# Ledger of designs, part 6: VHH binders against Geranylgeranyl transferase type-1 subunit beta (CDC43)

Target 1, 376 residues: Geranylgeranyl transferase type-1 subunit beta (CDC43), of Saccharomyces cerevisiae (p18898)
Amino acid sequence: MCQATNGPSRVVTKKHRKFFERHLQLLPSSHQGHDVNRMAIIFYSISGLSIFDVNVSAKYGDHLGWMRKHYIKTVLDDTENTVISGFVGSLVMNIPHATTINLPNTLFALLSMIMLRDYEYFETILDKRSLARFVSKCQRPDRGSFVSCLDYKTNCGSSVDSDDLRFCYIAVAILYICGCRSKEDFDEYIDTEKLLGYIMSQQCYNGAFGAHNEPHSGYTSCALSTLALLSSLEKLSDKFKEDTITWLLHRQVSSHGCMKFESELNASYDQSDDGGFQGRENKFADTCYAFWCLNSLHLLTKDWKMLCQTELVTNYLLDRTQKTLTGGFSKNDEEDADLYHSCLGSAALALIEGKFNGELCIPQEIFNDFSKRCCF

## First folded at step 17 (VHH)

Design g18 (from d24 with S101V)
Fold by OpenDDE, last read:
Structure g18 (fold): chain B 376 residues (1-376), chain A 121 residues (1-121)
Amino acid sequence: as target 1 above (376 residues)
Amino acid sequence: DVQLVESGGGLVQAGGSLRLSCAASGFTFSSYRMYWGRQAPGKGREWVSGITRSGSRTRYASSVKGRFTISRDNAKNTLYLQMNNLKPEDTALYYCATEYVDFSLLELDKWGQGTQVTVSS
């Protein structure tokens, strides 16, 4: 009985395109002002479409109008009358003295503009210096980390917001997009040494990065991407790199162990998660962590494809979490597809193929074009 | 707002049993996988058990495998952790958690306040 080797499932490209397109279409014009996540939705959707070779600049330029309207330039009530700019999620919440500009929306907007090839606006209308100054103001002077938004009244970071590694990455990515390439460039706007100190303080004992000595693949990716953008990966010790690689490899679920040389069956093996990556120890595999883990490995070593089982990752995504009927990717095999996991699942596949830039979280081709144009 | 309220903790002798409960509200409980984590004094947070949204799959840390059983009642929006043959090393603050997408780049966890489990030797 020839077990029909069900060949690796194929990517349902057309379905994925439709999936991402639907999310863009559902952005109600009438609710444009109330959806705090609209910028993120645009980013994930455009990213997904771009990954699947859709010319997004030609088809979805209409979204640029909305994004441009959400670019805000303001003067802070400080002694220097500092001019800052960034993107807001909603224009309605422009309550006088309310925190409006935030780092995530700013990054998502900038990356979306890059993907949509809005270069003229980027070069002529956006004030890169004021964007960078916004990032400057978000840095915590005591820790070197970044807050997500500023309180315009106090000119201080919101006390309720987290200042974890996500915002370090987002901040540095924004500065990078604004033209910072050298340490000197970054130092014009931020305390790079303090930032580096903070990142290093988030190293976990057994490798990887995370809060409270809990290694997390997402935070690891954020930290490593930040370091990469700062050209500072060499500041990590070889031991830490090795430990981190080992930790990441152990996040891949495998019946034969996480390492190629492990001959013993993993007692905690779950067939449903085979080939997938965990975000943390003892958690289930998740589509998004395929990207975060692979991106981390990619940043740490050129041999990352030899160390991890990329084919199994592909199989996990295409056979377990890909939704062939609706398009998109689900978090796991039991859930429905969602935009976040669809984007990152797609990004993981693209990364494996060498078509995705994990440092800026955009397709490699788009990055290349951007780099050429901005003389980076 | 997502609310998770843990209960069932207490003082127990080694070899004893406890059953923890987590009451969930503010979200569609049945749509999310759930986890139990714990934090012992002076130690980092660790995940001890997970369960898929349907309850069809479960996961356990090696340290608790064979002793702990995770279950859920979606109709009651409640997560359970049956802990048998408890050991002093199981002493920790136990919390239930759900994963959510923050739209700030990463998927994060929401936790309750936790319930204290103390196992005496």
Scores: ipSAE 0.890, ipTM 0.960, lowest interface PAE 0.6, mean pLDDT 90
Fold by OpenDDE, last read:
Formats: sequence, C-alpha cells, structure tokens
Structure g18 (fold): chain B 376 residues (1-376), chain A 121 residues (1-121)
Amino acid sequence: as target 1 above (376 residues)
Amino acid sequence: DVQLVESGGGLVQAGGSLRLSCAASGFTFSSYRMYWGRQAPGKGREWVSGITRSGSRTRYASSVKGRFTISRDNAKNTLYLQMNNLKPEDTALYYCATEYVDFSLLELDKWGQGTQVTVSS
C-alpha cells in the first residue's frame, strides 16, 4: 500500500489569489492607456480567481457594471438594416477604432459574465440574435475565416489584423454561448462548411495546425476547440489525429524523448525546460504552451494523461515558473509573473485535475452551471 | 510600435561566413527572449536559434548546431547570428523575432522584414 505521501501542496494558493486580485484593482487608475485590453484583463483575472476557488460572483460583481456599459447594439447601414451587437473595448470616441466591435472583447465579456453568474443579464438584456449577426458579419465570404473586428459605421472589417484560427475559435465560441449547438444552428449565422474548409486548409503535413505549414500548438488548440464546439472532430482523419498527437508529445521537453520513442536521447534537451511544452519546434518551453498542448491532447484522445507526462508538467509549472513570492506564473524561469501566463498556467493545472473546460476556456464547474441554466 | 530590422545578409560561397544583426526598438529588448528564423524557397518557416533574455541559455536547430552562434547585446538592443561553414541548404530569408502576448488569446511572434542569405555552391 504505497502511502502516496500527499506532500504539502506546492501551490501558493493565497498568493495567486492576491496576484489576480491586484490586477483587477489596478484597472480603474493605472490602465487608462490600456482601455482596449481591459476586457481581457478582467477575463484573465476572473478566470484565475475562479480556478483557485474564489467565489467571484460574490466578490467581484462590481465589474459587471463596467462591462455592461460596453455592450453596444446598433443598426448597420446595409440594405437589410441589420441589427448587430457586441462589446467594445472603449467608449471614448476620439480613439482610433472607437467605432469597432471586436470578437475578442465580445468573447471575453461573455465568458466573464458567465463566470460572474450574471444570468439575468444574459436572459433579459443581451440580444443573442444580434450578437450572432455580428459574428456573421465578421466571416469572410471568400475563405470562411473571420476578421477580428467590424466597424459598425462603415460595415468594414479590419484590414490590419490577421484572419487566423484564433478568430475562428472566438467566433464559434460566441455562437456557442448564444445557443448554437448543431450544425443547423450554426448555419443560421455562418457558412459552417466554408469555415470547416478553412480549418482543414490549415493542417500541416506532419500533423497539427498552423499558418504556412508551420505547426503551432496555440493554433492547434484553437482549431481543435473549434471543431469540438462544432461537433466536427470526426472530420479529421485518423492519420492526421495520430500525427498531431505525436507532434504534440514531441513538444514536451524531456531527456528521454517521447514515451513512444524512449530510445532516442533528445540531443536538444534543456534541463531548465524539463517537463514544459514548446509552442513550436526549436523554441524554448513556455508556461502558456503547457495549456495549449494539453488541451489539444485532451480533445484528441481520452488517453492523453497516459501519453504525456503530466507530473513533469506539474513540476515544471510549480517548481520553475510559479512565483512563490509574488504569486502568479511567469512565461519562463527568468521572467516575472504576468497575468496571461498566470491564467494559462493555472488553467493547465486545473485541466490536469479535470476541473477545467478547455473547449470554452472556463472552469468546469462554471461550465456545468451555465449548461444547466442556459438550456438552449 | 515594435520594430525589428535585420541586416548582414548577402551572397557567399559554400564554406563561407556571415554575421547577421537585428536592431530592435519600440520595446524593452532585455526583457524578451529572441529568436532567429528562416524560410527557404518552397519550404516552410523554421526556427534556427533562440536566446534567453539574459543570454544565459541558447538553443539551436540540429541543422545548424556547431556552425551558428546566437548572441545579444542588451545595451545596444541588438541580436546577432554568426553563421560559419555555410551550406547551399542555408539559403533563405532570415528574420529575427520576439514573442509577445496578444490579448487576443495567444502569444504571437513579431518579426522584421528579414535579410536574404544566399549560399552558392
């Protein structure tokens, strides 16, 4: 009976809570220049707090007022007078792109509201159809991908931002939150077949997804999550799934190589990155890629915990990138903790424990509650 | 705005050497990992070398290990790539890159316009 000596949790929970709380408190005074990112900051902070078992709905409901003020409903100057809605980053009119609704802010706002249990607002105030129509207007008719934002005065998408797999995921996630569950539901607002075609076009030869045949773990996670939300993972070939799994496993830095290939010493092994995941080939390990790679593996196979070394990931995060003095997680062992890596590092740990929904990027408990209440 | 300007590329014979430079501006250079990537004609993008913010750790692709050396001068906001014993297979557009958090969900790369390296057999 090997007494699993539950050694004291190496997680500095109290410090992590304080870390995320500090970021929320800094928003009114110091981030005047970061208004465009405020919604993201709220999302990452609330997510982090939720992961560490803070009742965010009870403590941080004051942020709902600000978010609600940034919900805009408007009529486009098109032939159909289409009504759209979404969330803006700033209400200041004199800023470049002040008249733009963007997909990321909309998703971050919706997910934050869900985490804060603002269900009454969802049911009575938010116009799900107009939100979905906003997503419709963001889809590129030529290739099925999505622009990141829409100018609601000119009805033009952004020409500066890319239309990569991030925005495919964000778009589909918004529609999912708005009640889309079947292909038929999605087809009411978007060309799902064109979207699927675009996603498939981003498959890399040796597995995984990325632009210009460069596999990327973040893009892979976005693509797989999108397919999962669309109930379309089965559209991937078995070979591609296997290749992708293999590629992802090789992204974990190990002295012994991939479990399947234990006989080959990794000539590029770096002890400082042991157990961590790379985002791309020949890059250093990064805290955020622990989440993206694990989420991808989780979506592809039920045996993902047996295939990768989850204990080494935990050690990498808790011993290398966790900041025990300040709380939070850093990108790597040399940098200070930041909000983004703190959130995703925490999410990776939660995912390993089965407490995180990687498809919608929220804690599993919150997802379960949302699913019960918003029975679309 | 983040700016990366690569220089030092050119035509060289097989077995020759080149030193690439990347001038960085618009961000705190010393706070970020830096990378060299390359793209050969008809081939996908590959990462060639990386260096930590302090320069204490370096990484190389197997194809260039022992031939290329990455270094940085944080006081000058400059990244370097010393390339020795160049081969025709090293012909590519070389670019320097840094990772940054895009609050649109992913960490992304910023890179410059690149500098062309051509190795003649």
Scores: ipSAE 0.898, ipTM 0.963, lowest interface PAE 0.5, mean pLDDT 91
Fold by OpenDDE, look of step 17:
Structure g18 (fold): chain B 376 residues (1-376), chain A 121 residues (1-121)
Amino acid sequence: as target 1 above (376 residues)
Amino acid sequence: DVQLVESGGGLVQAGGSLRLSCAASGFTFSSYRMYWGRQAPGKGREWVSGITRSGSRTRYASSVKGRFTISRDNAKNTLYLQMNNLKPEDTALYYCATEYVDFSLLELDKWGQGTQVTVSS
């Protein structure tokens, strides 16, 4: 009885395309309850489509008009009448005199426009200086970290809002898109030294980055990507890099624990999570952490594919979390596909294939095209 | 708004047992993985146990394996942690947590206020 060697599952490309397309089509109507997250939805959808070789600029260029309408320029009620700009999630939420611009929506919008190859917009319409000033205002002067938005009353960063590594990355990514490439460029708008200080303060003892001394793969990716964009990865000690690599490798679920480093069987091994990555210690594997962990490894070492088992990751994604009926990827094998995990699962696969830029979180081809034109 | 309310903590002698409960509201409890975390004084947060949405799979930290049992009642929107053979090193604030996608780039955790567990020697 020839045990049909169930060959590695194939990528259901057509189904994935349809999945992302459906989400993009629902944006005008069904996602009205998620108006604040529309830019994220667009970003994840377009990114997913691009990963699966859809010419998104040709097919969805009509969406550019809508996106452009969500670019807002406003004057802050400060002593200098500072002009700032950015993107809002919804025009309905645009309260007069209230700053509804936020860093996440701004980044997601900009990246989407890059993927849609709206270069004219970047050259002629986007006020890069006012956008950079918005980012500047979001930096906390006391810590060097960033808040996501400005307080509508004080036009200062909200002390209540989180200022974690996500927003550091988002802020730096926006500035990068605006043309900052050197430390001097960044220093025109932000205190880069304070930012670096903050990032370094988020180092965990055993490696990786995280809040409250808890290593987190997502935060690690954010920190490393930020450092990469700032051309400052060399500021990390060799020991910390090694520890971080080790920690990340231990996040891949294996019957042998840390692949290639442990000779003992992992007592906490779960076959259902085989090859997948954990975001943190003692958690289940998750599709999104495949991307965050692999991206982190990619940024730290050129030999990252030799250190981790990329084939097992691929198998985990294609066999466990890929949804062959609906398209997309689920968080885990028990859940339905969702847009976030679909995008990041796809990105993980693309990263393995060398087709994804983890620093800006866009397809590599699109990044290359943008880079050629970014001298505008 | 997601609400997680932990209960069942208290003072117990070494070798004793406690059962923690977490009442969940404001979200579809049965659709999410659930976790117990803890934070001891002067130490970082650690995850001690996890359970899938159906309850079919569970995970435990090595430090609590064989002593703690996580379970859930989806009909009651309640997560449980049975803690047996408690040790002084188990002294911590225990949190119930769920994962959620934040549209600011990462998947994050929502936590309750926690319940204090103190194990005396």
Scores: ipSAE 0.893, ipTM 0.960, lowest interface PAE 0.5, mean pLDDT 90

Design g18 (from d24 with S101V)
Fold by OpenDDE, fold request of step 19:
Structure g18 (fold): chain B 376 residues (1-376), chain A 121 residues (1-121)
Amino acid sequence: as target 1 above (376 residues)
Amino acid sequence: DVQLVESGGGLVQAGGSLRLSCAASGFTFSSYRMYWGRQAPGKGREWVSGITRSGSRTRYASSVKGRFTISRDNAKNTLYLQMNNLKPEDTALYYCATEYVDFSLLELDKWGQGTQVTVSS
């Protein structure tokens, strides 16, 4: 008796659609103070809509015009007159001679364009080489990590910006989108070995990835996704993989402990967080970490659904953090829905259903279409 | 700008007590979960305790459970950590932290400068 996974019947699809639509509509007026984040808002909204089976390319193509205007190509004041390109968050912040291009906006824009199926623009207008060169310039030569933007004076990586695993992922994802598939391809633009070295240096002793030996689910997902895109997951030791899996499983809040087989009651069990994932040890469960943890597990093992309690995750999201009145997902059961958690909560559900590509953080169908059309 | 200012740290003998305070400003304090973290010398950062927006739920690391109590006064925008029966292992820089969405992909933490707690044997 195939227990019909009643999960989809609890999803308030129409409300979710409206929720994401509202965020897209508010972009010109209410988010003026958030100009720097507009690209992210577009990405999260479009992603959410796409997850809920909205034909975003047909309905929201008007946003392409705005995104296209934020594509910037410039020549760096270096000895080689390097031509770079990328996306900016705001045109108003264009300081003369300052490169305001940043990695996050560039990735969000590219992914949004892919979701909106703007293939013509992607293939004919975007300069993939100059995009890749921008990524190149963002790599720290000393560590192999990446900064989010270039210093406006030196046109080198900004020393004030963080260079954590987020930007490694973003950088590699951009290169992947630009057509890099092999190590040789990546090596054309970045020091892949040095990058790998950096990523490996972020391994925590007890598994997972994080800064300063603090395991973090988000960073773990970033690292693993990066490695996956680089076809380098095999570089991880079996022990580390096992430890990481174990660590991730322990992040799922359960009355029975982290393992289905453990009979001991978790003394730290919080019923309110049941089925949810923690981002780090001793923190509360959070909607976004459902995605980061599941994505990590998915990347590490094909049997990830057997190891974690996906049903409980679904229940956590649909029964605890889903907002049935407004649509969207909240961070937790006490907060209001927000765009970020709504997107990632939706993505987590989609991932469980096999409808989401965690490596590039887009719906699987969109990824498939992109892969077919953009013959790299 | 989010500001978190920790205070109340100091030198205490084993078995002693301290009460840490964190003054929050620059954001709606009552809308956010709050956490205490610590970093011992040569060790990674550890989350010690968390509290929900309303204060209705709390969480503790196993190492401090039964000894530490997290609380908050939303009217005063202040987070507290009562630390009892302190042990040398509790020696660390203690941070007050809040979570925020960074539009560079992840949710991150904002924390203050920390307050030093030193427990002598």
Scores: ipSAE 0.897, ipTM 0.962, lowest interface PAE 0.5, mean pLDDT 91
Fold by ESMFold2, fold request of step 19:
Structure g18 (fold): chain B 376 residues (1-376), chain A 121 residues (1-121)
Amino acid sequence: as target 1 above (376 residues)
Amino acid sequence: DVQLVESGGGLVQAGGSLRLSCAASGFTFSSYRMYWGRQAPGKGREWVSGITRSGSRTRYASSVKGRFTISRDNAKNTLYLQMNNLKPEDTALYYCATEYVDFSLLELDKWGQGTQVTVSS
């Protein structure tokens, strides 16, 4: 289980470990603005530490055992008295919406517990059926997409909830973690045909996925990961897959290569962004879109490393957005490291190394161990 | 709360000019890269320009390069788009935007309500 390294490394591993550890240390001194995001902060921190070879189960398993308290099983105020469960971001009742279970907190908590190897939780505490019913209740019956949480007896205001590809991915990932594998497994809790219809409706005319016919690499990764978890990637036409690969390759900022130029007479390239990926046409490169674009390519073709310039994106991450003095990665060359981009920059590097499971956003070895121990 | 308020749109003849403004509040404007996007009826949304926090770097869609100029005034929390030599194809709802993380998996866009630009022949 020991990994030997040969020669100097451009990755400041020790600084990255300390960066992620500092974020875990700050959780006991909670800021009220961060209470609803505690599960996400744990997930991104633990994932980053795991990527850099920290045994988070051994080091943090006991320390983070309190996460189980965020698992809430409750009865809906409906005619059937439906029992659901999920994770809340905070236990503090005085903070607005802090005690509402939602899909993102639930996924982040489950993935964190997988990384902590808390198999007792999955065997004895998790009520998979009530959790799956929460996911079921989040599906829009008319569109097949998902909202992030339910409005049940808390406050009077009404609004239009977001119901985009993010929450489709999160819903399916939760069910997958709970043991759903076949179409029949998923169909017990959600309408997979309507979900597939919604995902297909988000295809853009010239490739990729996005709202308003705007191709978006983040939504593309969510759609493709959802289809992968449903064993349904082959429902995409060959033409759409090729258009999507082409669109994703064009997101890499490069002064050279085989990509088409929009204007040969006025071609100027932002050398500060060289090698990085844009999330959409005409935007700047961003550390997180290195991950989202590479994950999308990885899901679409086994040859993804041959098709894109992985050395260039590695140089972008290590030379432009890695923060060698503090650890972590920044969004871009103008900002300090932050937790989100630190995790996703690290994940992009791990994906290139073949050490990361892009469908579930956790290190591959951790997923393999979970699969051996908790598949039924 | 975060507010992005566009102004300066209107009806203009082909070949004319307009200057759009975006007043920002509720966040530290100077800490964020800013963008202009547009959406014409029946077409997908398009990002037309972006500018870094300091203004040191800018980017443009090929369809507007040389005609549009993005700028920002960090002291006034204001983003601008100077649009010259306007064409009927530039007719669209124009909105300013920035990106943020709310820990729901993806980085999200924050949009203004937009200002309509209509270019007549």
Scores: ipSAE 0.768, ipTM 0.911, lowest interface PAE 1.0, mean pLDDT 86
Fold by ESMFold2, last read:
Structure g18 (fold): chain B 376 residues (1-376), chain A 121 residues (1-121)
Amino acid sequence: as target 1 above (376 residues)
Amino acid sequence: DVQLVESGGGLVQAGGSLRLSCAASGFTFSSYRMYWGRQAPGKGREWVSGITRSGSRTRYASSVKGRFTISRDNAKNTLYLQMNNLKPEDTALYYCATEYVDFSLLELDKWGQGTQVTVSS
């Protein structure tokens, strides 16, 4: 439960609960789904509900148990007859790519089942090895990065898919959920040396991570979370960590901060964006970048709450992008609430309150319970 | 299919002006904030200007503020960048962009192919 400051709550908790419930209620039946994003919609909705103190396991566990049917186990047409598994977005065969196992749907489904406390699934139905082999097949052998799905004609990663830090994070998160902890655990399924090489190649000259030497707070969060799950954050130099912290702090829009640093720490001050975070220099503030920047900071230093002055970002979220009439959060103060930004705005508030696991993007208490009950 | 098509680049003497256009199709242009970025040869990408969906707010990189003006015409689905007092360091491939969510974890950028601006000394 997020509380911005001492005193009457500024968070419209009941409206947020209704907002997330509406998105969950709009899903069609599991056998008539026409939306390949159903696993994501479920994940963002129940994550938001859980952040606002809904016991999603008790309320939705039976009604969402059908998600287990999206787990597909198959045999590749290769010389080894490799068995892989993962989650599909839809069971409707007439939707292009709807029946293709991919990394994002798999992660969203696994995280959703963790939030539903479906421990029996993890102990009796999930075939960890075949899932890990799917992750293995998604790794680019030359670059060490990952794509989201396979080309079943070649039994290799899709040639038309992006291979970037998002899928590196998703791949490692899936393996972590399946029980990988040590370098040896991960090395059974992926080339961690190549992966680390790829991640390091995405470092930008003046800090942070991004393509084309453009620092990006989303890719930075993905890179740092991946390194954290691999127990490899210490492989970053102290200088790079310091440069990255500085870059992240400069993403916060604040007139007050600029005066303290004696120069244009804020590329341009914009009252409507005050307290919010930019994803990249010279762009507008955005609710989701509050989460991505704060998560990155929290992974880099225990002092992150003091450094970024969390009251400022809380004010941005609650006063500018929280939609008090409908619930949810918008991307910015000029748009309506949407599911993605509602979840990430809520997660940012929960992270500030110390109730969110940023590495796996679920409430901390839920992850702790999963780890204790399904320690493997 | 989402398309962003830039035009209006070319060769210009230092101190001159150019006006870039970006024709947008395949999405509801008026619902999205829009940006101009540039990439000089051998350098990283730089975001030089942005504009809100209504046009009510704009922002600029310090290197172009006062010289460049971003605008949009939502009826024509077109984004503009008026570039005045051009300098050799403005030489770059200029592209328009917007952001979108496809539920693959992060917001993504959609870029145009770009239009080359070359400013001779």
Scores: ipSAE 0.747, ipTM 0.903, lowest interface PAE 1.1, mean pLDDT 86

Design g18 (from d24 with S101V)
Fold by ESMFold2, last read:
Structure g18 (fold): chain B 376 residues (1-376), chain A 121 residues (1-121)
Amino acid sequence: as target 1 above (376 residues)
Amino acid sequence: DVQLVESGGGLVQAGGSLRLSCAASGFTFSSYRMYWGRQAPGKGREWVSGITRSGSRTRYASSVKGRFTISRDNAKNTLYLQMNNLKPEDTALYYCATEYVDFSLLELDKWGQGTQVTVSS
């Protein structure tokens, strides 16, 4: 974990481990699935534990093996009897399985299984083609973006669901996990040309990505990670990349501006947020936007650590949002620790240390092991 | 259910004042930072002000700093925006907002329906 080079450790590692472990212990039994967020809770908890050097495969592999039961393979009632698969959040079977399978639960479950090193699952149980066909059905044919689930009446993408950059990232990440690497691989299941068109349509005039020309650090990270997984970051113009880097650097709260060696004092400076990142202009700093902004910067340039003040963001996380009595990280200096911000604060620190794969949001050594073990 | 209901908008002469309110329900209002945003016709959304949980810190867009004052009454679950020296450029639909996590990767915004402010020249 992050430790000061010249002083005692500032990271309360044991408290963080206990924080994440408590969240796993609060999950209901495998047959009491009222919590549709169960897959996400598992993912954030074991990701946090992995960042803090817990061998989650050894400790939780048997305990969490019940996650395999959430994998559902089914046949659509369409003209071709399409076979799809994915993960459900709840095993309460009072609605058609095709509409209870969704992209976020599927990604979180797959990433969790990777961290648990459940390679038997990837060799025997996972039907990669039916899973990729589910992703295919979630793509909007008119825009190339993705929705999270299927409409039970049409067995096509839900018309009432959001179709934004989050689900583009999730869709591509799932296909990547299933073995897609080249454009030809992805094109077997999705229209990559339309997807790229949608992503480019979300570029904001002065840099970054966001809906309705509102730049947003989270959507920017989703767009850039999607392009990275598609080996398509080079499709962004140099001007847009430069504007985006500048916009992201301006999200860091600093008394002397956001860019290296600016001479003008920042009139809107808030010392309580010093070093932290905003997700959008004029908002307060937030632990999760440290991750989303840093991930975006690291995808755009090798020099990202020289351009932003990583010491300052580390100080923000450790001094302002780390909760030393309970473990975990809070959203801001006024709130208690919560699972989402604890995972993303930990991931931001790990990214700075070079130990985190930002494209798939898992520790780098886990990613490397998965890539080596699961040949495609 | 979480609800944010804005009120207090209307037509006002340039140089005038207006006070917006946002009634919050369905969540522990005093535990959340709150924001005002606006959207002018044909324009993107802009975050104009924010306030911490206790009210101890506030932020403003440069375009409104010195003219707008954000405040909150945690006992009444109400957010306010006092708008002074209004300009025609302030004409917009004004929203109150907060942030929440639904475990779909990103924090999401919760917006109200908005209240229209129209500043005549």
Scores: ipSAE 0.745, ipTM 0.905, lowest interface PAE 1.0, mean pLDDT 86
Fold by OpenDDE, fold request of step 19:
Structure g18 (fold): chain B 376 residues (1-376), chain A 121 residues (1-121)
Amino acid sequence: as target 1 above (376 residues)
Amino acid sequence: DVQLVESGGGLVQAGGSLRLSCAASGFTFSSYRMYWGRQAPGKGREWVSGITRSGSRTRYASSVKGRFTISRDNAKNTLYLQMNNLKPEDTALYYCATEYVDFSLLELDKWGQGTQVTVSS
């Protein structure tokens, strides 16, 4: 009976809280150059704080005012005079007649509002239909994928913008938040079949998802989360699921390769990355990929904790990439803590503990509350 | 804007050597891990080597291990790939890449236009 000596949590909770709080405090002054990312900063910070059991709705409600001001409703210059709405990153970028609404800012705003429990605004002020219509306009009719924003001249999806699995996830997540639950619901706004076709086209031969047949853990997580939100994970073949699981497990850095399945010594083993996850083959371990890989495994199998070495992941994060002096998590053991990796590192830990919803990328408690209130 | 400019590619006979260079600008080069990737015709992208920001740790694909050496000069903002004992299978477009967070949910890679390496039999 190996008494898991619950050694004192190596997590420097107070430092992490301060780290995330600092990022919120710096938003008015120091991040002027990053105004376009302010919504993301709010999201990552609030998420991080929530993960570390801060009552964010009570403490950081002041950010809601700014967020609400960045909610834009506009009429497109199309044949139907389509009314759309969403969130912008900056009001300064609001060029007359140019729609600067984008999918990422919209999702980050919505999730932040949910975390901050701004339900009144969410239910009474936000126009869910116009939000959904924005998402509709972002779908590429030829591929089924999504672009992040509309072309300011044509009010159509920009052909120069990237369309990848990120925006598929973001789009579907927005629709989900807006109340879509069934295929019929989604079909009111998007071509779900084309979307599914696109996602399936991004399957790699040896498992996982990625562009140009390059498996990528982040894209895999996006694809799987999207499918989960669409209740369409069953559309994946068993073989593909197995291959993907295998591929993901091989992304965990181990002296034995796939720790549980291979007895051969990994000649490319890096002890510094032990227990960490790679985003792609032959790359270094990264804090963010701990989350993306674990989330993917979580979505694919109930036995994910048995298949991967969660303890080693925890050790990797807490011993290698956690910054005990400043708080936060770094990308790797050589870099300083940053907000993105801090959030996802924290999320990875929370996911392991069953306290994080990987489908919507928010704390599980917040998700539960949201689900109860919004008649999901 | 992040700029990565690869050079040093060319035609070489099997068993020969090439040294690739990547000139980096528009970001703090010394703060980022750097990678070399390649794409052969009809094949997917493959990461062949990586180096930490300090250069203290390196990583190689099994296919190039023992033959390729990645290095960096942070003072010159330049990444290198010494390729020895080249094989026809090494024929590919080689590109250098850096990882960055674009705040659109994922960390992404930026890469240059690449330099063509052709190894003849």
Scores: ipSAE 0.897, ipTM 0.962, lowest interface PAE 0.5, mean pLDDT 91

